# VH-VL binders against q8ixk2r445to577, part 72

Target 1, 133 residues: q8ixk2r445to577
Amino acid sequence: FFGMLQNKGLTDYCFDYNPPDENQIVGHQVILYLCHGMGQNQFFEYTSQKEIRYNTHQPEGCIAVEAGMDTLIMHLCEETAPENQKFILQEDGSLFHEQSKKCVQAARKESSDSFVPLLRDCTNSDHQKWFFK

## First folded at step 3 (VH-VL)

Design Q4 (framework fv_traxivitug)
Fold by ESMFold2-Fast, scan of step 3:
Structure Q4 (fold): chain C 133 residues (1-133), chain A 120 residues (1-120), chain B 107 residues (1-107)
Amino acid sequence: as target 1 above (133 residues)
Amino acid sequence: QVQLVESGGTLVQPGGSLRLSCAASGFTFSNYWMTWVRQAPGKGLEWVANIKQSGSEKYYVDSVRGRFTISRDNAKNSLFLQMNSLRPEDTAVYFCARVYTKLGPAFDIWGQGTLVTVSS
Amino acid sequence: QSVLTQPPSVSVAPGKTARITCGGDNIGRYSVHWYQQKPGQAPILVVYDDSDRPSGIPERFSGSNSGNTATLTISRVEAGDEADYYCQVWDSSYDVVFGGGTKVTVL
């Protein structure tokens, strides 16, 4: 699957990756931003290795969650996907991070004007349902 | 060095048609979404249409949908706006602009504009 | 979001700070861009993504965006800053919306 990874509950928001420095695209947090349909920083690929890849830049980035954390960050993709980079996109739209046993949820950052994807206990909430558009 | 130059603006009768052109130079035209923005005399800026790098996706403001067609020729570094069924309300300076997207789409490079007057 | 509200005019003395507001429901959820337009000229981008500045734009130009109001701030205003200023957002309906514009007069 390729496209904008959109939230079912927060319907006008998509995964977005916008590193401040083009030369250092690794280590920053993935955010949610208004879906603009331009691709670019909102264009992701879901792979057969269960990775969520950011392909608009080289080298390719892969979304990961570090041990004990709940934020999604950009890491370098590896030839064999490590467990912290694997997300199971289920038929109901949930993104399950098997290593942590948690689901990706659209959540408000401390600032009321910002949203981010975070790991949370799995629920049947539309805020935990995602689809490619 | 990066430059956009519009042409084609003229006086047209209501109900008439006109085609605007925009010539790009100094950058890889095929790598960018492009847009048309207009400004009626003494009024503010109004977005008209956007087109994807490949030309596969096109978006229009409601007031021109069905009447205007945006297109591009990447081999010639050119952007076009075909305007049909023109109305007096379409009288404006038409700018072409390059779409730059880092977080949200913005217009980072603009042409000087070409004046379209729709009048009897 | 169909409408962005700007004051029609702002007057400022040379060397002082001008603040131009752009009002919209939950505008803090959008990236706001600002354009400067002088008479007979094309607009130029002066602030993008709320607070970033293109190369070549003086450091006197800055921006912020939160809640229902985005603001363009021009510090140490010069006569050459006299122009119309427009805010712009891209909303989730694939619509590009410009504010009505603010005429900045330096007197």
Scores: ipSAE 0.013, ipTM 0.661, lowest interface PAE 8.0, mean pLDDT 87

Design Q5 (framework fv_traxivitug)
Fold by ESMFold2-Fast, scan of step 3:
Structure Q5 (fold): chain C 133 residues (1-133), chain A 120 residues (1-120), chain B 107 residues (1-107)
Amino acid sequence: as target 1 above (133 residues)
Amino acid sequence: QVQLVESGGTLVQPGGSLRLSCAASGFTFSNYWMTWVRQAPGKGLEWVANIKQSGSEKYYVDSVRGRFTISRDNAKNSLFLQMNSLRPEDTAVYFCARELRYFGSHFDYWGQGTLVTVSS
Amino acid sequence: QSVLTQPPSVSVAPGKTARITCGGDNIGRYSVHWYQQKPGQAPILVVYDDSDRPSGIPERFSGSNSGNTATLTISRVEAGDEADYYCQVWDSSYDVVFGGGTKVTVL
C-alpha cells in the first residue's frame, strides 16, 4: 500500500510529515493535516516489513515510537525494521504498534487546533481506524 | 530553489483597496499553509493572516479582520491578500512566507516583500 | 503570549558571544523560533523549536528556552552577523506572535 494514510473518524485528516528543515527529515513528530491528495508531505508507503515510510526526501524516513512515549517520530529506516518502527495494519483498519502493544489514534493536540496521531489502548473507535487512499 | 515573489504594493489613498499577490515556485504549493507578515517602516514583524493548504481555514490578526481577505489558487501556485478600507497604519512591507504548521508554527522561506504605502 | 519582550539592541565585539533574550510568561512551555533580518532583506530562519538549526546555518547559532526566557546565542560573532533578530511563538489565542526585535551591532 501507498498513498495518503487517512483516518476514518477524523474523515478529512491524513498522516502528514512537514519537517521544519528539508535537510533534517528525522527527529520530529508526525502530525495530522487536512487531506489534499497531492502527495509529498502526505505520501507514505506501507512496506512488507510493516514500516510506514516517508519517501519524499533522501534518506528515507520511517515512523517510530520511542519506549515510554506515545508520539510518532520520524527515524531513519533500518535494513531490518526494529519493533519500535513496526506497525501492523489490521483488516479492521487498526494500526497496531508491535513494541508497545497499543494502537494509533487520531487525537487533538493540547493548546492548539492541531491534530496528531498518538498511541492509545486499542479500542474499536473510528479514530483508531486508518486506510490508504 | 524555493522562491516566493510578492507583487502589487503601491501608493494608495486612505479608504482605498489593493490586492497583493505572491507567486510560489520550487515546491508543491498545495502542501503548505501560507502566511502574510508585514513590517511597518522602522518597526518589527507583525503576523497578518494565514491560510490552510486547501483554503478551508483562514486566520487574521484582530486589526485587519473584516477588512483583509487571504486566499489562494493552488492551480496557479499563487497566494493573495485583498486589502479593503486601508488606513495609514497599514503602511508596511508585506511578506509572503511558507508556514510549517508543526508543533508551533514557523516560517522557513520568505519572499522579498512588496511595499504598501497608505497616504494622501 | 500577547507580548514577547526583546532588548532593543545588543553590541558585541568580533569573536565574542552575543546573547539575545526573548521574555514571555511561561515561554518555556512554547516552541520558540528565531529569525535574522538584514537591512532591506527578507527574514531568514536561524533557529527553530527552541534549539534546532536549519541546514546552512552555522553551528555558532544556538538556542535555549526555559521558564520565562528564551535565548539566542551567537558565538564567535562575525561582522556578517550584524542584523535584527526576532523571536516568535505560536499561541492558540493569538496565532503567530513576534518579539519586538533586537538589533545586533558588531563593533
Scores: ipSAE 0.000, ipTM 0.527, lowest interface PAE 14.7, mean pLDDT 85

Design Q6 (framework fv_traxivitug)
Fold by ESMFold2-Fast, scan of step 3:
Structure Q6 (fold): chain C 133 residues (1-133), chain A 120 residues (1-120), chain B 107 residues (1-107)
Amino acid sequence: as target 1 above (133 residues)
Amino acid sequence: QVQLVESGGTLVQPGGSLRLSCAASGFTFSNYWMTWVRQAPGKGLEWVANIKQSGSEKYYVDSVRGRFTISRDNAKNSLFLQMNSLRPEDTAVYFCARTKPYFDHGFDYWGQGTLVTVSS
Amino acid sequence: QSVLTQPPSVSVAPGKTARITCGGDNIGRYSVHWYQQKPGQAPILVVYDDSDRPSGIPERFSGSNSGNTATLTISRVEAGDEADYYCQVWDSSYDVVFGGGTKVTVL
């Protein structure tokens, strides 16, 4: 799959990542922002290695979760995906982070009206259901 | 209470160099993005550079890229701006400011500014 | 966002409402922040994330942001509100972009 990764619960919000320039794509937190339908900073690819790739800029980025953290950040992609970069998009729309055994949930960013994807215990919440548009 | 104090501004000849400092107190400096914003006499605010909490990521306005270097020392609660190859159009009051832990927020505290004049 | 457009000046009588606009292509997709600056002083954040206020900023200050226009609204203006006001966004290139500023004169 590829496209805009949209949340079922926050119906107008999509995964969003805008690196500082074409050659610097790592280290920033992935956010949720209003879906604009133009791809670009909201265009992601779900790969056969269960990666969520950001290919708009070079070098390519892969979404990862650092040990002990619950935020999604951009790392460099590797030839063989490390465990912290593997997400299983399940039939019910849940996005399961294999290494932590947790699900990606749309959540309010601390001290703001912005939203971010965070790892949480898996539930039936629509805020944990995602689909590519 | 939160305080940011800039220093180092002075008169410099075109082509010269200068280093500005910003001393932070009253908060956990290492948890905040830091930025430099300048304002030419009688003009508006212009962003110069910003730096991530750890110092690992740095961003610059095009007109200063390659000439200015932003850095920080979290152990000393200090932010720096090394300015090389200065031009008359770099004349401005330079402010340091912090942003909340997430960098897409506003700058909630600013220093009082330090004046840099680039003139013969 | 390469450019944010503000009117250069706004005049308002004490007790009335001042509205300062900030124009930008699809600015409603960005978080807009507003600063007040008085002569010889550093800017002060008065509204962040479109409509939130920092601690200590009176409720008279409010903001909105949709489509191509963000607006800072100052209700029941006081002489002390006379200042330059700047809007600001983080654009899609992680650059900080400021509007040109609006001088608010309280007559």
Scores: ipSAE 0.000, ipTM 0.524, lowest interface PAE 14.6, mean pLDDT 85

Design Q7 (framework fv_traxivitug)
Fold by ESMFold2-Fast, scan of step 3:
Structure Q7 (fold): chain C 133 residues (1-133), chain A 121 residues (1-121), chain B 107 residues (1-107)
Amino acid sequence: as target 1 above (133 residues)
Amino acid sequence: QVQLVESGGTLVQPGGSLRLSCAASGFTFSNYWMTWVRQAPGKGLEWVANIKQSGSEKYYVDSVRGRFTISRDNAKNSLFLQMNSLRPEDTAVYFCARYLGEKHPYYMDVWGQGTLVTVSS
Amino acid sequence: QSVLTQPPSVSVAPGKTARITCGGDNIGRYSVHWYQQKPGQAPILVVYDDSDRPSGIPERFSGSNSGNTATLTISRVEAGDEADYYCQVWDSSYDVVFGGGTKVTVL
């Protein structure tokens, strides 16, 4: 699948990656922002390796979660996806991070003026359900 | 019946500050994204700032970022624009407007009459 | 930051069709909204989401958006349609962008 990755609970919000420096796409946090329908920094691809790729720029980025953290950050993609970059998009729309056994949830990050996807214990909340548009 | 009324526009010295208000009536103000749009004399429309229903998300055009602050008081059905470090280039009629749309991208369906801000020595 | 290009003016005879263009790179990927503004007045929404009309706007107003050009079409133009018209989109930096405006004169 590819497209804008939209939240079922926060219906106007999509995965968004807007790094401060377009030439350095690694190390910054993925955020949620108003779905604008323009692709670009809201365009993601879900791959057969269970990666969520940001391929608007070269080299391509892959969303990852560092050990002990709950934020989604951009890393460089690898030929074989490491465990911290694997997300299982389940039939109910949940996005399960296998290494941590947690689910991606739409939430407000206290330190920023944006909503962000965070790793949380899995629930049946619509804030943990995602789909491509 | 749905109305937006701006106030607060006046003559201000460069470097000064001013706070604009927008009073909403005839609708559930807290359910809507709101915006400020300005228009310099004889010129076109220029977007200034957006604010989410709860006030939690705020966005600005680059030329005012760090100088202007958009805010709202849902209990008072009021939208505000705090303008600091004013420049002659900020001289404009300032409109408040309501966003509408089942889903983003939203459109501005109701506008106030505008309030004139003049920045001059 | 993208720029939306509108012709500064369009002249049209009563009863004829006025076409106001809004040019932008891949603007067909955006939802375009159109506003009418008469001197000394606030803007009024006339077309939203490329081609939809708000209640109260006559069917003489229509819109289209494809490729690099969005168009507001006013058929059977009346003297009361004389105004400035602005197109508007949300750009890739999440800012709202207006076109420079087109003055429609009915002669």
Scores: ipSAE 0.000, ipTM 0.533, lowest interface PAE 13.9, mean pLDDT 85

Design Q8 (framework fv_traxivitug)
Fold by ESMFold2-Fast, scan of step 3:
Structure Q8 (fold): chain C 133 residues (1-133), chain A 121 residues (1-121), chain B 107 residues (1-107)
Amino acid sequence: as target 1 above (133 residues)
Amino acid sequence: QVQLVESGGTLVQPGGSLRLSCAASGFTFSNYWMTWVRQAPGKGLEWVANIKQSGSEKYYVDSVRGRFTISRDNAKNSLFLQMNSLRPEDTAVYFCARAFPKYSTEYFDYWGQGTLVTVSS
Amino acid sequence: QSVLTQPPSVSVAPGKTARITCGGDNIGRYSVHWYQQKPGQAPILVVYDDSDRPSGIPERFSGSNSGNTATLTISRVEAGDEADYYCQVWDSSYDVVFGGGTKVTVL
């Protein structure tokens, strides 16, 4: 699949990657932002290796979660996907991170209008359900 | 500065129809999901319906689906609830509320004072 | 989340602490919000996102949420805190659930 990765519960929000420094494409946190339908910062590809790739800039980025962390960070893609970059998009819309055994959830950032995807214990909540649009 | 004012509540007979209005002021109405919540006399709060900023998505509690229609007019900063085929069980104070944060329906930060709908013969 | 269970009433003496519980399956994995409603008035938001307070709500109001129980705690209770309190959970735009409410009596 490829396109905008939208949350079922937080229906106006999509995965978004907008690094503050244009010369440092990797190392920043993935955010959620209003879905705009224009691709670019919200265009992601779900690969057969279970990666979520960001191809708008070079080098290509792959979403990863470091051991013990709960935030989704953009890292460089590798020839063979490491375990921290593998997410299983399940039939029910859950995005399951195999290494941690947790699910990606839309969460509020410091009670502001800002949202981010975070790893949380898997539930049947719609804010843990995702789809490509 | 945020204010929500409901109107339209009155006594109606079972099977009748009624349209409730909610006038919003003090914020950019078109940026928020809006909600109707009701409360039967002496009972608790019950969510009724949600409407997206543009009006493109509308959701209802099962007991009113097909009978009630939520709508909005962003140019007039107004929210509406069209109630058809009213039942005695629909007797309640109806509140309009602003959903928060912006673009979400997670919680309701401002509420109107409510308008009483009584359905009896 | 289909049902949130609250005790129908809680009695507390002035200056003491009131605790109002909200029970639900795995409620600790959702955000819980709390509303205060005084007779004849609209509800007001007193706690959101489990433990945060809106501007203007005194620090005496606090919340927690873990496992199957969320709790609203009102410390140093005042007569003016006498009201009905409702918990609320959001799962999606079409799945908004309120608890049955708890009447807090200050006596």
Scores: ipSAE 0.006, ipTM 0.625, lowest interface PAE 10.1, mean pLDDT 87

Design R1 (framework fv_traxivitug)
Fold by OpenDDE, second read of step 12:
Structure R1 (fold): chain C 133 residues (1-133), chain A 119 residues (1-119), chain B 107 residues (1-107)
Amino acid sequence: as target 1 above (133 residues)
Amino acid sequence: QVQLVESGGTLVQPGGSLRLSCAASGFTFSSYYMTWVRQAPGKGLEWVANINPEGSETYYVDSVRGRFTISRDNAKNSLFLQMNSLRPEDTAVYFCARGFRYSWPFDYWGQGTLVTVSS
Amino acid sequence: QSVLTQPPSVSVAPGKTARITCGGDNIGSKNVHWYQQKPGQAPILVVYYDSDRPSGIPERFSGSNSGNTATLTISRVEAGDEADYYCQVWDRSSDHVFGGGTKVTVL
């Protein structure tokens, strides 16, 4: 699966990554932004290694969750996907992080009009449903 | 219309056994987690046990682990709670409730069945 | 292992607003659900996913959750709102956990 990763509940919002330096793509937070399909900031791939890959740049980036955190951060992809980079995109649209045993949820950033994907307890909420478009 | 109907609650002596049943209708039973929640007389709600749709995973509150067994028969749209080695503190109204997964709420409840454990 | 703390009782005059709190360590990172229970009846889900409302539940019922406190708010309280209210969360170590319940009395 590849393309825009769009949220069902938060209508018209997609995974978005726009690093400030094109040559330094790691270490920043993945956010949600209006789906526009322009450029490379909203193109992701779900791989057989259970990675969510940002492969529009070299070296390729993979979404990871750091220990104790609930945000999605861009790391470099590795030959063998590390545990903190493994996600399960299930048939019902839920995006499950294996290591934390939590689900990715579209959420409003505190005291902001911005939105971000956050790890939360898994529910059947449409805000935890995702699909590639 | 979703319906859950509990049965089997009765008076039993300490150390006795009892099996509760919950008959489900109005939804695809085999697609949902099912739960037992109990309420002692005049007390609050207490989660007792959960079972996944396939019946392959079960979860229990510590106080009943090893004594109670939750199970289901999807072909009969039925949920069960086998209670062994009953104690007076197990006295409660036992509700069956529908859930989905993990932290999803219990959106439908039965009216409950009363279990009384007393000598 | 998770503990949810509710006040034992809340009194409110008709037409006024009742607020029921549910305290828990970092409860803001969890999804909180609220149930209403009247004497001799089964619990009814009134708020879920912190602030979502099931069909059939009036808009007078709302919820919020941040930090260490979740709150159920009942505006324009009616006599029929008198009941016990329970908050609930899921925890990976203790599974489903209910608060102690709050008795809401309409004066």
Scores: ipSAE 0.018, ipTM 0.641, lowest interface PAE 7.0, mean pLDDT 91
Fold by ESMFold2-Fast, scan of step 3:
Structure R1 (fold): chain C 133 residues (1-133), chain A 119 residues (1-119), chain B 107 residues (1-107)
Amino acid sequence: as target 1 above (133 residues)
Amino acid sequence: QVQLVESGGTLVQPGGSLRLSCAASGFTFSSYYMTWVRQAPGKGLEWVANINPEGSETYYVDSVRGRFTISRDNAKNSLFLQMNSLRPEDTAVYFCARGFRYSWPFDYWGQGTLVTVSS
Amino acid sequence: QSVLTQPPSVSVAPGKTARITCGGDNIGSKNVHWYQQKPGQAPILVVYYDSDRPSGIPERFSGSNSGNTATLTISRVEAGDEADYYCQVWDRSSDHVFGGGTKVTVL
């Protein structure tokens, strides 16, 4: 699959990555932003290695979550996907991070009305359901 | 579980050299920027050096540039800091930390290794 | 040196709220991270990206960041919260910048 990765519960929001320096794309948090339908910073690819790739810029980035953390960050893609970069997109739309046993959820930042994808305990919430459009 | 274990800290004469090591486990070491942060006795934290996942880009605080070299061996999950022309002002506990350049936090730290530079 | 300003110390009674400030020009446009360091130990991350918490950090730790001031708030303070607290940002010109640290004493 490829395209804009949209949330079922937060229906107008998509995965979004727009680092300040386009030549150095790693190290920033993935956010959620209003879906604009134009690809670019909202264009992601789900690969056969269970990676979520950001390939709009070079070098290509892969979404990862660090042990003990709940935020999604951009890392460099590897020849063989490391475990912290593997997400299982399940039939029900859940995006399961196998290493942590948690699901990606659309959530508000504390002290903010902004939205970000975070790892949370898996539920049947629509805020944990994702699809490519 | 993420672990970072530093080693190599000791007493060194001014002008001397020392190599610090950091052994990493519990994560994909080759995917991470790695950092050395130091803390002088009774003082605050000071960033020293950062290295990208591939080991091709390094960054240093001005006071150590040209004297210190950060490097990594991804096959051995190891981070190094080669310190040359040591000064008394370099006396500090040196921490190995996992973290990126940019806006990423230092999410895991080792316990540190003490370097004392004195005559 | 660090361009982030923290008060050197904060005293708070058990069960009350401690507020640690981190001052910096236009810091509200940056991502602020907070670390706790107990005597003789390594720092641990307690709040990141202004207001998020790592797994295992209790909800009584919270953060905010607006204008020229970021704040770490510790509600219902416990004796075990006595530590030094550091704020940190990344800046293109300075790379990683730490505040001077705030010693929180629980009396």
Scores: ipSAE 0.006, ipTM 0.555, lowest interface PAE 11.8, mean pLDDT 84

Design R2 (framework fv_traxivitug)
Fold by OpenDDE, second read of step 12:
Structure R2 (fold): chain C 133 residues (1-133), chain A 119 residues (1-119), chain B 107 residues (1-107)
Amino acid sequence: as target 1 above (133 residues)
Amino acid sequence: QVQLVESGGTLVQPGGSLRLSCAASGFTFSSYYMTWVRQAPGKGLEWVANINPEGSETYYVDSVRGRFTISRDNAKNSLFLQMNSLRPEDTAVYFCARDKWYGLYFDYWGQGTLVTVSS
Amino acid sequence: QSVLTQPPSVSVAPGKTARITCGGDNIGSKNVHWYQQKPGQAPILVVYYDSDRPSGIPERFSGSNSGNTATLTISRVEAGDEADYYCQVWDRSSDHVFGGGTKVTVL
């Protein structure tokens, strides 16, 4: 699966990654932004290694969850996907992070008008449902 | 309709070995974590072991680690529990259960199979 | 190792409300799940994620969780509700933990 990763509950919002330096793509947080399909900042791929890959740049980036964190951060992809980069995208749209036992939820950033994907306890909320478009 | 059917429970002597089986049907078995839970006679529920969908990761309660092995055959929709070096305190009804949200809770249970360890 | 504490028994008259508590250190920060088990039968999930009900479970069954106590509430209790009830949580360090169970007797 590849393309825009769109949230069901937060209508018209997609995974978005736009690092300030195109030559240094790791270390920044993945956010949610209005789905526009322009450029490569909203293009992601779900791989057989259970990665959510940002493959519009070389070297390729993979979404990871750092220890103790609930945010999604871009890391470099590895030959063998590390545990903190493994996600399960199920048929019902749930996006599950195996290591943390949490689900990815579209959430409002505190004291902000921006939105971000955050790890939360898994629920049946549409804000935890995702699909490629 | 989700169904889980345990088998293999019997009487064994201390130090003996036994292999339990759980036959699953009515769902995509290979997509779910699966669990063994046991219940000693007249006692409460105790989690025993858990296995991920691919069978590459297993987890155990401390009291059975090194003695029990959980495994699965997704092609046969089957879950297994190999029990070695059995002890009297292992006497219990053993339930297989389907895990929801990858092992957070158990939404379907089998009827259980009784394992008795006694001289 | 997490420990979940339940009262060993709760008695309730038909039509009244039964409350089963599950105590644990900061259990309010965890998701608590509840199972009903009748003699000789498999456990049945009756409440998950503190307060959600599976399909087919009557609305008489409800749950709450805050502080150090989770509670399963059974309103308008019926004779068929007589059973053992277990709370359960998942913990990163101890995996799955069950409470000791509570026997609910309908008088």
Scores: ipSAE 0.025, ipTM 0.685, lowest interface PAE 4.7, mean pLDDT 91
Fold by ESMFold2-Fast, scan of step 3:
Structure R2 (fold): chain C 133 residues (1-133), chain A 119 residues (1-119), chain B 107 residues (1-107)
Amino acid sequence: as target 1 above (133 residues)
Amino acid sequence: QVQLVESGGTLVQPGGSLRLSCAASGFTFSSYYMTWVRQAPGKGLEWVANINPEGSETYYVDSVRGRFTISRDNAKNSLFLQMNSLRPEDTAVYFCARDKWYGLYFDYWGQGTLVTVSS
Amino acid sequence: QSVLTQPPSVSVAPGKTARITCGGDNIGSKNVHWYQQKPGQAPILVVYYDSDRPSGIPERFSGSNSGNTATLTISRVEAGDEADYYCQVWDRSSDHVFGGGTKVTVL
C-alpha cells in the first residue's frame, strides 16, 4: 500500500524526504515532518519485497539503514532488495528491521528538537507504531 | 537550471487592481507547489499565498484573503497573482518561489517585481 | 500571524563566528529553514531542516534547533557573508512564517 507514513505516538508527523538537490537524491537522512496531506516528499510505497520506496523521482529511492548507524537514509532501489532495505510492517504498526532485529522509532534529533526515524530496541511504545494514510 | 522570472509590478492607486506573472523554466513545473512571498521596502519577508501542483487548492495569509487570487497554467509553466482592492500596505517587492517537493521551504526564488500602491 | 523573533542586527569581525537566533514557542518541535538575502537580491536557501546544507553552501554555515531557540552559526566569517538572514517554519495554523530578519554586519 502507499501514502503518507504517519506515526501513532507523534500524531502529526510523517516520514519525509526532501534532498537539497533533486539531481542527487541518494545519501541524505530521512526525517519526520508535520504531515501536510499533499503527497510528494511524504508519499511512500510499501512493496511486497518489504521496501519503503520513494517513487517521486527516477531512479526510485528506497529507505535503507545507514551502514554502522541507527539512522535511515535514501538509497537507490535494487532489483532484489538488500537486507538493509527490508522492513516488516507488522499488524500492530511496528516497522521491524530484519537485519538488525530492531524497530523504527520516532525520536528527537540530537542536534535539535526536530524528529527523525531511528532504529531502537523493539518496545510497545506508540512512537514505534506507523500507518499509511 | 531552475529559473523563475516575475513581471507585472508597477505603480497603482489604492483600490486598484494588478496581475503579476511568474515564468518558470528548468524543472517540471506541474510537480511543485508554488508560492508568492513579498517584502515591503526596508522590511522583512512575508508569505502571501501558495498553490498546489494541480492548481485546485490555494492558501492565503489573512491580510490578502478575498482580495488576492493565486493561479497557475501548467501548460505554459506560469504562476499568477491577481491583486484586487490594493492598499498602501501591499506595497512590496513580490517574489515567486518554488516549494521543494512541498518540503514547506523555498529552494529557488525569482528576482522579484516591485508593486507600489500610492496616491 | 505567528511570530518568530530574531535580533535586528549582529556585528562580527572577519574570521570570527556569528550566531543568529530564531525564537519561537516550542520551535524545537518544528523544522527551521534559513535564507540569506543581500541588498537588491533574491533570498537564497543556506540551511534547511534545522541543520542540513544545500549543495554549494560552504561548511562554515551550520544550524541547530532545540527548545524555544533555533540558531544559524556562521564560522570564520567573510566579508561576503554580510547580509540579512531570515528563519522560516511551516505551521499548520499560519502556513509559512518568517522571522523578522537579522542584519549581519562584518566589521
Scores: ipSAE 0.007, ipTM 0.659, lowest interface PAE 8.6, mean pLDDT 86

